# Designs tried in a protein design chat: VH-VL binders against q9h9l3. Part 279

Target 1, 176 residues: q9h9l3
Amino acid sequence: PRKMVAIDCEMVGTGPKGHVSSLARCSIVNYNGDVLYDEYILPPCHIVDYRTRWSGIRKQHMVNATPFKIARGQILKILTGKIVVGHAIHNDFKALQYFHPKSLTRDTSHIPPLNRKADCPENATMSLKHLTKKLLNRDIQVGKSGHSSVEDAQATMELYKLVEVEWEEHLARNPP
Below, E stands for the ipSAE of ESMFold2; O stands for the ipSAE of OpenDDE; V2 stands for 0.75 times the mean of E and O plus 0.25 times the DockQ between their complexes.

## First folded at step 13 (VH-VL)

Design E52 (framework fv_unasnemab; at its last look DockQ between E and O 0.65; V2 from the best seeds 0.00; counts 0 for: pae E 2.4 > 2)
Fold by ESMFold2-Fast, scan of step 13:
Structure E52 (fold): chain C 176 residues (1-176), chain A 122 residues (1-122), chain B 107 residues (1-107)
Amino acid sequence: as target 1 above (176 residues)
Amino acid sequence: EVQLVESGGGLVQPGRSLRLSCTASGFTFSDHYMDWVRQAPGKGLEWVAEIRNKFNSYTTYYAESVKGRFTISRDDSKSIVYLQMNSLRTEDTALYYCARDEFDSGYYFDYWGKGTTVTVSS
Amino acid sequence: DIQMTQSPSSVSASVGDRVTITCRASQGISSYLNWYQQKPGKAPKLLIYDASDLQSGVPSRFSGSGSGTDFTLTISSLQPEDFASYFCQQANSFPRTFGGGTKVEME
């Protein structure tokens, strides 16, 4: 394999009416889906809305959570110099306050061949749950207890692997 | 800096037991897979066992030659990985290395200790 | 088990020579192959990981190539400190297995 990892972050609501998305968990997996990093992260601002149905985060997870500044350093150390795969990954990078080079970024929500394999319009933005069900015949993000960022990162890597050869060839011919 | 220090080796008779320890420092021990690799006198390298990190459920793997006799374990609070060796045989005689297993880009042993010598003889 | 066949078992070389060491896996291992250097009385040192990635601090005269079953370690211009044993290792499946080693010695 290449220097390639997949990432998925969970955000909680901070700021006025909980409308600001702040990093509260991050999971990073290697090419085979082994977990490199999975920590709850304490936002520097007061949490207004845990968004538990989606994030899976509860107040108990914050008790010994890693402070944002420290977590960010750990995460960036893993991501730097690697191809980073994610789904709607700009949200994760924004929450990390991080710029990752476009040439090393792979967003499974914006890969036309992946949508084509799922019998979806090539330019549509499909959810991770939908693509995973269509292409891997697997249900993720099930129930009301919130998403597992580990599960989401693993699914994202598996989805990318379905189109890796053709998409890397495309990027080599058409650099971003 | 990353350091791995093995201990617990010695001379022991066939059929007996030894426990090796490897104390790690200079990195977040709990984030890494840890392995034992041995080398018989004048011979090549032989992988013995691996223990994964907490994120991967402390899963363990063993070479066939040691399966059922050796147990790898770890204590993240002390930054120590152990190798419990039971029912030792003369062919277990080797220098035993502790290695850090980095798995961000493939799987590879990026740091090794100096090793601890195990001699099984009578 | 995946068997790793390394060749040659030894090679005599002079400073400035290009040295090539080959490693063959009995099954496909993608790019999950690493190369280590070992000097007498010392622990192994990682040179190359994932078939072709150079470990930080390792001189650029070392390079790795290959995928699937056939892999090569090349030293483009041998230096005095490069006389050592070299081992390949597959990390595709358990058990992890090493090649038999190649000793690079002075001519």
Scores: ipSAE 0.754, ipTM 0.889, lowest interface PAE 1.1, mean pLDDT 93
Fold by ESMFold2, look of step 15:
Structure E52 (fold): chain C 176 residues (1-176), chain A 122 residues (1-122), chain B 107 residues (1-107)
Amino acid sequence: as target 1 above (176 residues)
Amino acid sequence: EVQLVESGGGLVQPGRSLRLSCTASGFTFSDHYMDWVRQAPGKGLEWVAEIRNKFNSYTTYYAESVKGRFTISRDDSKSIVYLQMNSLRTEDTALYYCARDEFDSGYYFDYWGKGTTVTVSS
Amino acid sequence: DIQMTQSPSSVSASVGDRVTITCRASQGISSYLNWYQQKPGKAPKLLIYDASDLQSGVPSRFSGSGSGTDFTLTISSLQPEDFASYFCQQANSFPRTFGGGTKVEME
């Protein structure tokens, strides 16, 4: 519990036709769910599509947002040396333009014991919303105002705790 | 490096008010929870109040003995945590410490000030 | 409220001795137990957090162990600067509560 954090990011559309996903919010929580970081982030490129229905990002959030390069430095300082938990976490690292060591990465979208607890196929990529509903009896991402990255990061940590002992032992026996 | 300096203590009569301040330096104040802990003369330690940071909604918590009488608050722009103490009682007589509260693994007070003395006496 | 009971209330010891202080919680507190040192006229100083983690700058002769309700602070070889009072504190729930303290004094 002492070296583990959970991360969730929200992205907006940049580049041609808004097809590039660029980081616009990042939230990091500790093992107990205390928030260590939660900032809106200004992408280095023009925002073409705020994707507000999913991202929750609106133009007013960008007015005083932290520039990407500065935010990335702050975020990586928190992540360095820690076990980082996320859901489909590859997308978060891609948006950060960052690679975290596989041995320190936990992805709740790809943990077979977690899928088994939810009565889902072990190799299926289940959504955070579905896993949270089935295993924690909680509704997240409710309504049309977009996702809360704090809520999602907290849910991700709670889900990981359900399988933490088993999965950490598995990884110790099967180092990536 | 890390420094916490309490002030505002003094001798007051029961029923009166005091406001304690704790000025922080040497760290990013806005990232931390802050607590007040007191120690009556010749006695052990008693936790008084906690205020959490901006990311955690500035939520406050109080010991039952002070609920409704004491208010913890903070000013992140000045790096100060306050304790407003109303309706003071003789039982509130103590040395009041300001403490930095870390929450990365459990919750613990990793730096303390030297304290400020509050004496409540007729 | 979770009550913290420390034993012993005082210890007479010599430099070089192994000193053991125990702390018992009235309810399970997982590993959310901290140890502080306090010298006369001084503020408490954190030694151990989360039951067994040594705070930066604290000598390795200090160690903590335990989980649940029973916890121990050990000083493997007492030094002159270790004569002080020691307090445990639980952080599992509000209110945060401290043990009554253990005074370690020169024999």
Scores: ipSAE 0.461, ipTM 0.801, lowest interface PAE 2.4, mean pLDDT 93
Fold by OpenDDE, look of step 15:
Structure E52 (fold): chain C 176 residues (1-176), chain A 122 residues (1-122), chain B 107 residues (1-107)
Amino acid sequence: as target 1 above (176 residues)
Amino acid sequence: EVQLVESGGGLVQPGRSLRLSCTASGFTFSDHYMDWVRQAPGKGLEWVAEIRNKFNSYTTYYAESVKGRFTISRDDSKSIVYLQMNSLRTEDTALYYCARDEFDSGYYFDYWGKGTTVTVSS
Amino acid sequence: DIQMTQSPSSVSASVGDRVTITCRASQGISSYLNWYQQKPGKAPKLLIYDASDLQSGVPSRFSGSGSGTDFTLTISSLQPEDFASYFCQQANSFPRTFGGGTKVEME
């Protein structure tokens, strides 16, 4: 259980009309919420839309940002062999252009017991913000400054810990 | 190769101050927590202090026995961790180890220096 | 503070013997328990971390087990170089605390 990390990424818009989501920040925390990694990342392509309202990313953050290829290497090194917890984590992996083994992936947006605990439909996709408020009585992603990937990663880990035992048992009986 | 080299130990009188240094090499110093652990002559190991890294706000922790007297700090640009020891007492006499703290999959001291001896005596 | 009670304080053994050292925590520490080896005049060396994970380069004759409050370090077949002191250490909470140590001596 301790060999778990939680990840949250912020993306900016690149490509035509900024429709391509490119990694611009990545935060990784351990089981206890300690930050293992938190870096701004420079996409390989020109940023068209910083999506600041959501991402919290500003132009100034890209001045000394870690190049994508380097950051990706650093991040993958941390993730390798770990159970990776995230919320709607497929987006993070997509941005990272990385595929973590399904058996080692935990997506808090797709854990029915977690939704049940939050009095939500088990098969619904609830937001991290909603689950965090409901189950942890904490407000995240507040204000106009955008998301904090560290905060989000920590919240994600804490949420998972609420259902870790039963969910791990479920997965053991029903491997993906 | 990971190396930790402590320095600054010596003989001092009670009430005096001493500053220990630990110079790290062979790894990305700024990514790791750093700790001091001491061992009195013929005794066991005693954790002294921890300082975390930049991602974790350089948060520090201290043993109760040294709180208010010792200060742990670090200079990432020089790959050095320090232990400022004030108001030294005879019971502070020990070999002081610098240790690298790994915290990705648990918290453990995977590398240790050879230590520097601090003797507090009147 | 979490007290770590290590037993025995000393053990006499011969080469080839199975040696078992136990460590009990005053409170639950999950698996945040590490084992170190220390030889005279030398710095401690990490053997096991997170209760059961073997540190790289450590011989497989060393193993750790346990969770919660009770932990065990086992040397399956004692070798001449294994005569040393061993310490457990909890990393669950601050202050970090060590066991009192176990000296493995030659019989």
Scores: ipSAE 0.901, ipTM 0.944, lowest interface PAE 0.5, mean pLDDT 96
OpenDDE, second read of step 14: ipSAE 0.869; ipTM 0.935
ESMFold2 (binder alone), look of step 15: mean pLDDT 93; pTM 0.943

Design E53 (framework fv_unasnemab)
Fold by ESMFold2-Fast, scan of step 13:
Structure E53 (fold): chain C 176 residues (1-176), chain A 122 residues (1-122), chain B 107 residues (1-107)
Amino acid sequence: as target 1 above (176 residues)
Amino acid sequence: EVQLVESGGGLVQPGRSLRLSCTASGFTFSDHYMDWVRQAPGKGLEWVAEIRNKFNSYTTYYAESVKGRFTISRDDSKSIVYLQMNSLRTEDTALYYCARDEFDSGYYFDYWGKGTTVTVSS
Amino acid sequence: DIQMTQSPSSVSASVGDRVTITCRASQGISSYLNWYQQKPGKAPKLLIYEASSLQSGVPSRFSGSGSGTDFTLTISSLQPEDFASYFCQQANSFPRTFGGGTKVEME
């Protein structure tokens, strides 16, 4: 018996020239898309670039945001021991300063059968928006006001479910 | 220690109203879905209603037998879930349980209160 | 509504016996099935969730299996404290529905 969640994080730019990606929002959903966690997170460093076009983060969201150290503790409690699904998930784990076991990690940007279903090259890194449109016939990340990490996490879980049986069997025979 | 304490039950005539309360302690109430489940004397369990948490827009669900008559609500600041019961019928007579609903792996009632008795008769 | 048919409605057993209770859903419910134990005058207690996951603190003699429409709760070696009623419950769709219950009585 396996517990499974999907995660999507939004990052803002900190450090020199805003080049460091710091966690500013995290959403986690269960297998059916119900939201387990969704909080704005206050980085410990000065925000140089909100990256609002992509992150959806604005200065107003930081006013009552959960401090990074506290948010990290809450998030890790949810993720520990579970299969965690994400898209380009290594970026989310970096922002969380967290190691999640590879055996319990599922990255929808690196699942060859998923790309094959979308008529894409198996080893290409396709965007979440593209895969969701091709396979679920749904438009996500629309407009210029930033992305919804809840919407992205939900889409990520739905995409994984399309290949779950096949991919879990593959992983059982070919452990990471 | 997780505790759920129901109150508000009693004897009431058909057509009247009652409001049940369930006070929670020992956990972060605002993170959980909350449900009401009832049991008629000597009978089995019947699910009545669910209210989801803030992350899931406080969405509510009801059994067909109570739709339009019962309203589930919650006050996260007080850690209380309510069941407003209107237009009561004799078949609503039951012990009413408050239950905590986990949803990170399936959906299941991991803690229950001891229940509050509702008797609808003349 | 998904109907949950539970069998048997009652069973007489002795300490040390293997007891099996079955639950059948009228439609596929994947693995969204839970098992509860209820003793007279007490609230139900969760035993198994998501068809086969043992709740913390529940003895290992309890196990659940199945998926789709057919599910089984097994007590491998019945103990005195296990004489109680048992209920299955589907959590796949609304409304949530319970089986009719199985009463495990002393023979």
Scores: ipSAE 0.631, ipTM 0.865, lowest interface PAE 1.7, mean pLDDT 92

Design E54 (framework fv_unasnemab)
Fold by ESMFold2-Fast, scan of step 13:
Structure E54 (fold): chain C 176 residues (1-176), chain A 122 residues (1-122), chain B 107 residues (1-107)
Amino acid sequence: as target 1 above (176 residues)
Amino acid sequence: EVQLVESGGGLVQPGRSLRLSCTASGFTFSDHYMDWVRQAPGKGLEWVAEIRNKFNSYTTYYAESVKGRFTISRDDSKSIVYLQMNSLRTEDTALYYCARDEFDSGYYFDYWGKGTTVTVSS
Amino acid sequence: DIQMTQSPSSVSASVGDRVTITCRASQGISSYLNWYQQKPGKAPKLLIYDASSLQSGVPSRFSGSGSGTDFTLTISSLQPEDFASYFCQQANSFPYTFGGGTKVEME
């Protein structure tokens, strides 16, 4: 199906002591893994902690970054009405300050058949890196310079496609 | 037009309880953090409590002077934020303001209500 | 908690004067400092947020500067409507704390 996208966001620390996760990059890919959106995003509040080891975000990326309000509008136009795939996707939606319908949301960290294929406990939350290595024989998030949200979104879509038929049938019989 | 209207203030005896309400209009209430700030007669401003939005799990924070006695809560369907005040003390006497945090540059109070007066006296 | 010290506590000034108010934090607060104006019997009004960002609708004669522990609010040419109290507020850490205020009085 073509009405499906995968998303991955990178967050930086803002607010008191850097404890608030604020959107700083968003990547969205289509069913085939083609990039529909990939922008650095300027949080509305001062960045206290770039979390560079995980986010890959540095001060240089903020110079021409899209302001949060503008980026949010662009992103929501892409997501609205589509099936959105992500890994621990509630964190991405929280950073976007957005509610996406449960019936159109697919979280690869909570799909029992996917864990089963990876020889993992069905109810465990496995990392994207682990599932991608086990099921796609590919190493992502390599090194300490931060993650690529494009790479993560592409891996997430490919993981979902491994269980898509089975999981969509399950959801049709057991609507969320 | 953004509007915040506080109510529920009054004269109350020490040790009693009072509940303040702040009704918001003119903006998407559910997107914003909401705060209570008080001002004792002739004194400066003192932050009391904050409640975050749904996207930040309705997390609450309190000034040490009110912790354990005051509870901040909200009803997004009615666009109201509340401050439940228990075990009131004479030093809680103040004008209580409701204030809105703006998410386009977090952690500043861009709109305030006119306040509601709480007097704790026997 | 973080203590905010404002200086001066009061200042007498005339229309057209340049007025500067300083605010010092007992600990580093980066740029998480806001400035508010309060007139007698009225609620506070936001003037400046994030140390130097002018709130929409606030006249350009108001400006803020500073980072870390030392911050300044400047009114470049005082107008009759600017006679009021001014408060700084840090938003770096809970509890949020305000300075003691500066009253700008007509000379």
Scores: ipSAE 0.005, ipTM 0.470, lowest interface PAE 16.3, mean pLDDT 88

Design E55 (framework fv_unasnemab)
Fold by ESMFold2-Fast, scan of step 13:
Structure E55 (fold): chain C 176 residues (1-176), chain A 122 residues (1-122), chain B 107 residues (1-107)
Amino acid sequence: as target 1 above (176 residues)
Amino acid sequence: EVQLVESGGGLVQPGRSLRLSCTASGFTFSDHYMDWVRQAPGKGLEWVAEIRNKYNSYTTYYAESVKGRFTISRDDSKSIVYLQMNSLRTEDTALYYCARDEFDSGYYFDYWGKGTTVTVSS
Amino acid sequence: DIQMTQSPSSVSASVGDRVTITCRASQGISSYLNWYQQKPGKAPKLLIYDASSLQSGVPSRFSGSGSGTDFTLTISSLQPEDFASYFCQQANSFPYTFGGGTKVEME
């Protein structure tokens, strides 16, 4: 295994009308899906909207949550120098206030061969749930109680592994 | 400085029990998988057991030769990993190492203690 | 269980020599292969992880290569402190297994 991890973050709404997405949970898994990091994270701003239907985050999770500044340091220590896989990963990096090199970033929402395997248009942005069902025959994000960022990160890594060889070859010939 | 210090070894008769401890310092113990690896006198290395961290549900794994007799456990508040050894056999005679298992880029033992000696003899 | 066959079991070498140690897995282990050095009376020390990644603080004269079933540890120019035993270890599946070891001795 390459130095490669997968990440999935959960955001809550802060700021005016809860429209700002602030990091509230982060899960990182290794190449085999083992959990390297999984912490609830306390935003520096007041939480206006927990977005529980999607985030799975409730007020109880914030009681012992890791403050953002500390969590960010821990997360960046894991990500630095590694290939980081995510789904719509730009949102995760934005919430982390972090710039990861494009050459080391893999976004499963923008990998044409992956969509092709799922019988989807190559340039469409497909949901993680749809790709996981079509390609791994597994249901994720089940129910109304919110998503598991661990489950999402694991699914994301498994999806990437389906196209890893061909996509890495493509990137070697067509550097970002 | 990362340190792992094993203790609890000794001379014991076949069929008896021993509990080994490994005290860790110099790193965030709770983030790491912890393993026991043994080495019989003048022989090579044999992996014995692993306990994963809280993120991975404290899952445990054992070599077949010790399964059902040995139990690995940990106390994150004290930074200690334990190996409870029951029904000891003469072939369990070895130097027992505690090792830290990094798992971000493969799985590998990046730090080892000096070991504690277990001798099973009549 | 995955059997790790390591060769040679011993090698006599002089300072400045290039030393090559080979490890073969009984089934595919991808790149989940580590190399350790052990000096008499001391605990093992990690040299290489994930087949080819040099551990921090380990001299650049050590290198690892291979994938699947065949792996090699190379010491490009042997130094006095390198006379020791070397072990490969697979971490692809439980139980983790080690090679039988290679003793690098002074000629």
Scores: ipSAE 0.751, ipTM 0.897, lowest interface PAE 1.2, mean pLDDT 93
Fold by OpenDDE, second read of step 14:
Structure E55 (fold): chain C 176 residues (1-176), chain A 122 residues (1-122), chain B 107 residues (1-107)
Amino acid sequence: as target 1 above (176 residues)
Amino acid sequence: EVQLVESGGGLVQPGRSLRLSCTASGFTFSDHYMDWVRQAPGKGLEWVAEIRNKYNSYTTYYAESVKGRFTISRDDSKSIVYLQMNSLRTEDTALYYCARDEFDSGYYFDYWGKGTTVTVSS
Amino acid sequence: DIQMTQSPSSVSASVGDRVTITCRASQGISSYLNWYQQKPGKAPKLLIYDASSLQSGVPSRFSGSGSGTDFTLTISSLQPEDFASYFCQQANSFPYTFGGGTKVEME
């Protein structure tokens, strides 16, 4: 169970009209919430929209940001062989241009027992903010300064730990 | 090859100060937690202090026996971890090991230096 | 603080023997338990981490088991180079603490 990490990424807009989501920050924490990785990342294409309100990313963060190709290599090295936990994690993997094995992926936005514990419909997609408030009695993503990817990754890991035993048993019986 | 080399040990009188150094090589020093562990002559191992990395705000932890007297610090640009020891006592006499702490898939000391001897005596 | 009680303090054994060392924690430490080997005049060497994971390069005759408060290190068939001291260490919470050690001696 300790070969488990949680990941959260922040994206900025690139391409025409800023509609392409490009990786601009990545945070990874271990089972206990210790930060394994937290870096600003420079997209290969010009940033059109920093999406600061949500991403927390500002132009100044890109001055010494790690180039995408380098960051991707560093991140993949950490993820390899691990169970990777995230919330709506398909977006993170898409931004990373990397797809982790499904059998080693845990998406807290698609875990019915977690929703049930939060008194939410099992098949609904609930936000990380809502689940964290309901189950951990903690406020995340507050204010107008944007998200903290470290905070979000830590919250994601803590949420998963609440249903880890039950969900792992379910997956063992029903492998993806 | 991972290497940890301690230095700075010696003979001192009680109440005096001493600074130990541990020079690391063969790995990305800045990514790892670093610890000091000591062993009194003919005795077991005692954890002394830990300093975490840049991602974890260089947070430090100490054994109760050394709190307020010892300070662990690091210089990532030089790949060195230090142990400043003040107000030394006779019970601080030991071989002091520098150890690399792996915290990716657990918390364990996977590499150790050869140690440096500290003797506190009147 | 978490106290680690290691037993026995010493054991006499012969080459080929099965050797078992026990470590008990004063409170639950999950699987945050490591085992180290130390030979005279040498630094400790990691054998087992996370209760049962074998460190790379360590012979398969070494194994670890346990969770919660009770842990065991087993040497399935003792070899001449295995005569040494062994220590358990909990990494569940600060301060990190070690067991008192077990000296494996030649009978």
Scores: ipSAE 0.873, ipTM 0.934, lowest interface PAE 0.5, mean pLDDT 96

Design E56 (framework fv_unasnemab)
Fold by ESMFold2-Fast, scan of step 13:
Structure E56 (fold): chain C 176 residues (1-176), chain A 122 residues (1-122), chain B 107 residues (1-107)
Amino acid sequence: as target 1 above (176 residues)
Amino acid sequence: EVQLVESGGGLVQPGRSLRLSCTASGFTFSDHYMDWVRQAPGKGLEWVAEIRNKYNSYTTYYAESVKGRFTISRDDSKSIVYLQMNSLRTEDTALYYCARDEFDSGYYFDYWGKGTTVTVSS
Amino acid sequence: DIQMTQSPSSVSASVGDRVTITCRASQGISSYLNWYQQKPGKAPKLLIYDASSLQSGVPSRFSGSGSGTDFTLTISSLQPEDFASYFCQQYNSYPRTFGGGTKVEME
């Protein structure tokens, strides 16, 4: 079965000096890279820092954005009961104010066999950009206008597929 | 709950055109891929066409037997998917089903309409 | 195009029997195969997706197995409502293609 999705979220700065990371975009793709969800999300608090260099979010994206409470419900409906793949995925779950079972979570920033295939130290935390370049011969997150969460989610799923068989076998022998 | 209702079928002569419609209700239509699948009298199933959702650029795909003659399209504001059938042939005679294409865990048709009959004869 | 060869074309069975239906792809399709049930005069109904995943609401007596080119649908203990036609369908590549169907009929 392929009951697995990949997620990537973009956050903007809210609260004092923009120190709080609030969800402002979420992209979810299926096993084959097709987009299941891609919406701009309106945080419940005033945005003080769009963090556009990394998020790609600008004021115009907020005009028709889905309110956080509604977006969260839509997203959780997609994630519930599925294996969810992400890169440094704890940040995405925190922004969603959501707990996903560890047994169904796959974090491509913490999979030793993936680093090994990239000729990187097994216990180092490598960026999504670096792993994608090394293993998929593809440049992502290029330029200074912000990242594409769709592109990041697609790359994350493709990276996981490279180690899926061996990592699922490892998890079966060593449950989280 | 989820319902798909096909319409537009009928009896037509070879070389003529028909437009089929499928009205969806009970789910967020704009989030789903939609497909047409046909079944000739007493025969098996044949996939005809697919249209993806807005997130996937409304990309369309066709069976080779209908390519260039049939056009699939959709109107998300009305929750309708269409199949424009031109240059109809006797071998296009079939019951035409509209199907919802669920693609979260793979690609599968989890809901089907009852179908609309297209008969192409002289 | 990927051709799906389904066997047998028909099988006569009794309530309580174990029924197996085979589907063979002309090329490797990984696990990208679905199974549908169709009763006379009715639209098809999804039974199994991705080779082995049981659709919600479908009885546990239905199961699917296989990967690559050879796939099997099994009904462990046939019930009266299971007399129907069954179709496999691949979605590895376009066009999507169906098997020719297997009719499960009463002996």
Scores: ipSAE 0.405, ipTM 0.787, lowest interface PAE 2.9, mean pLDDT 91

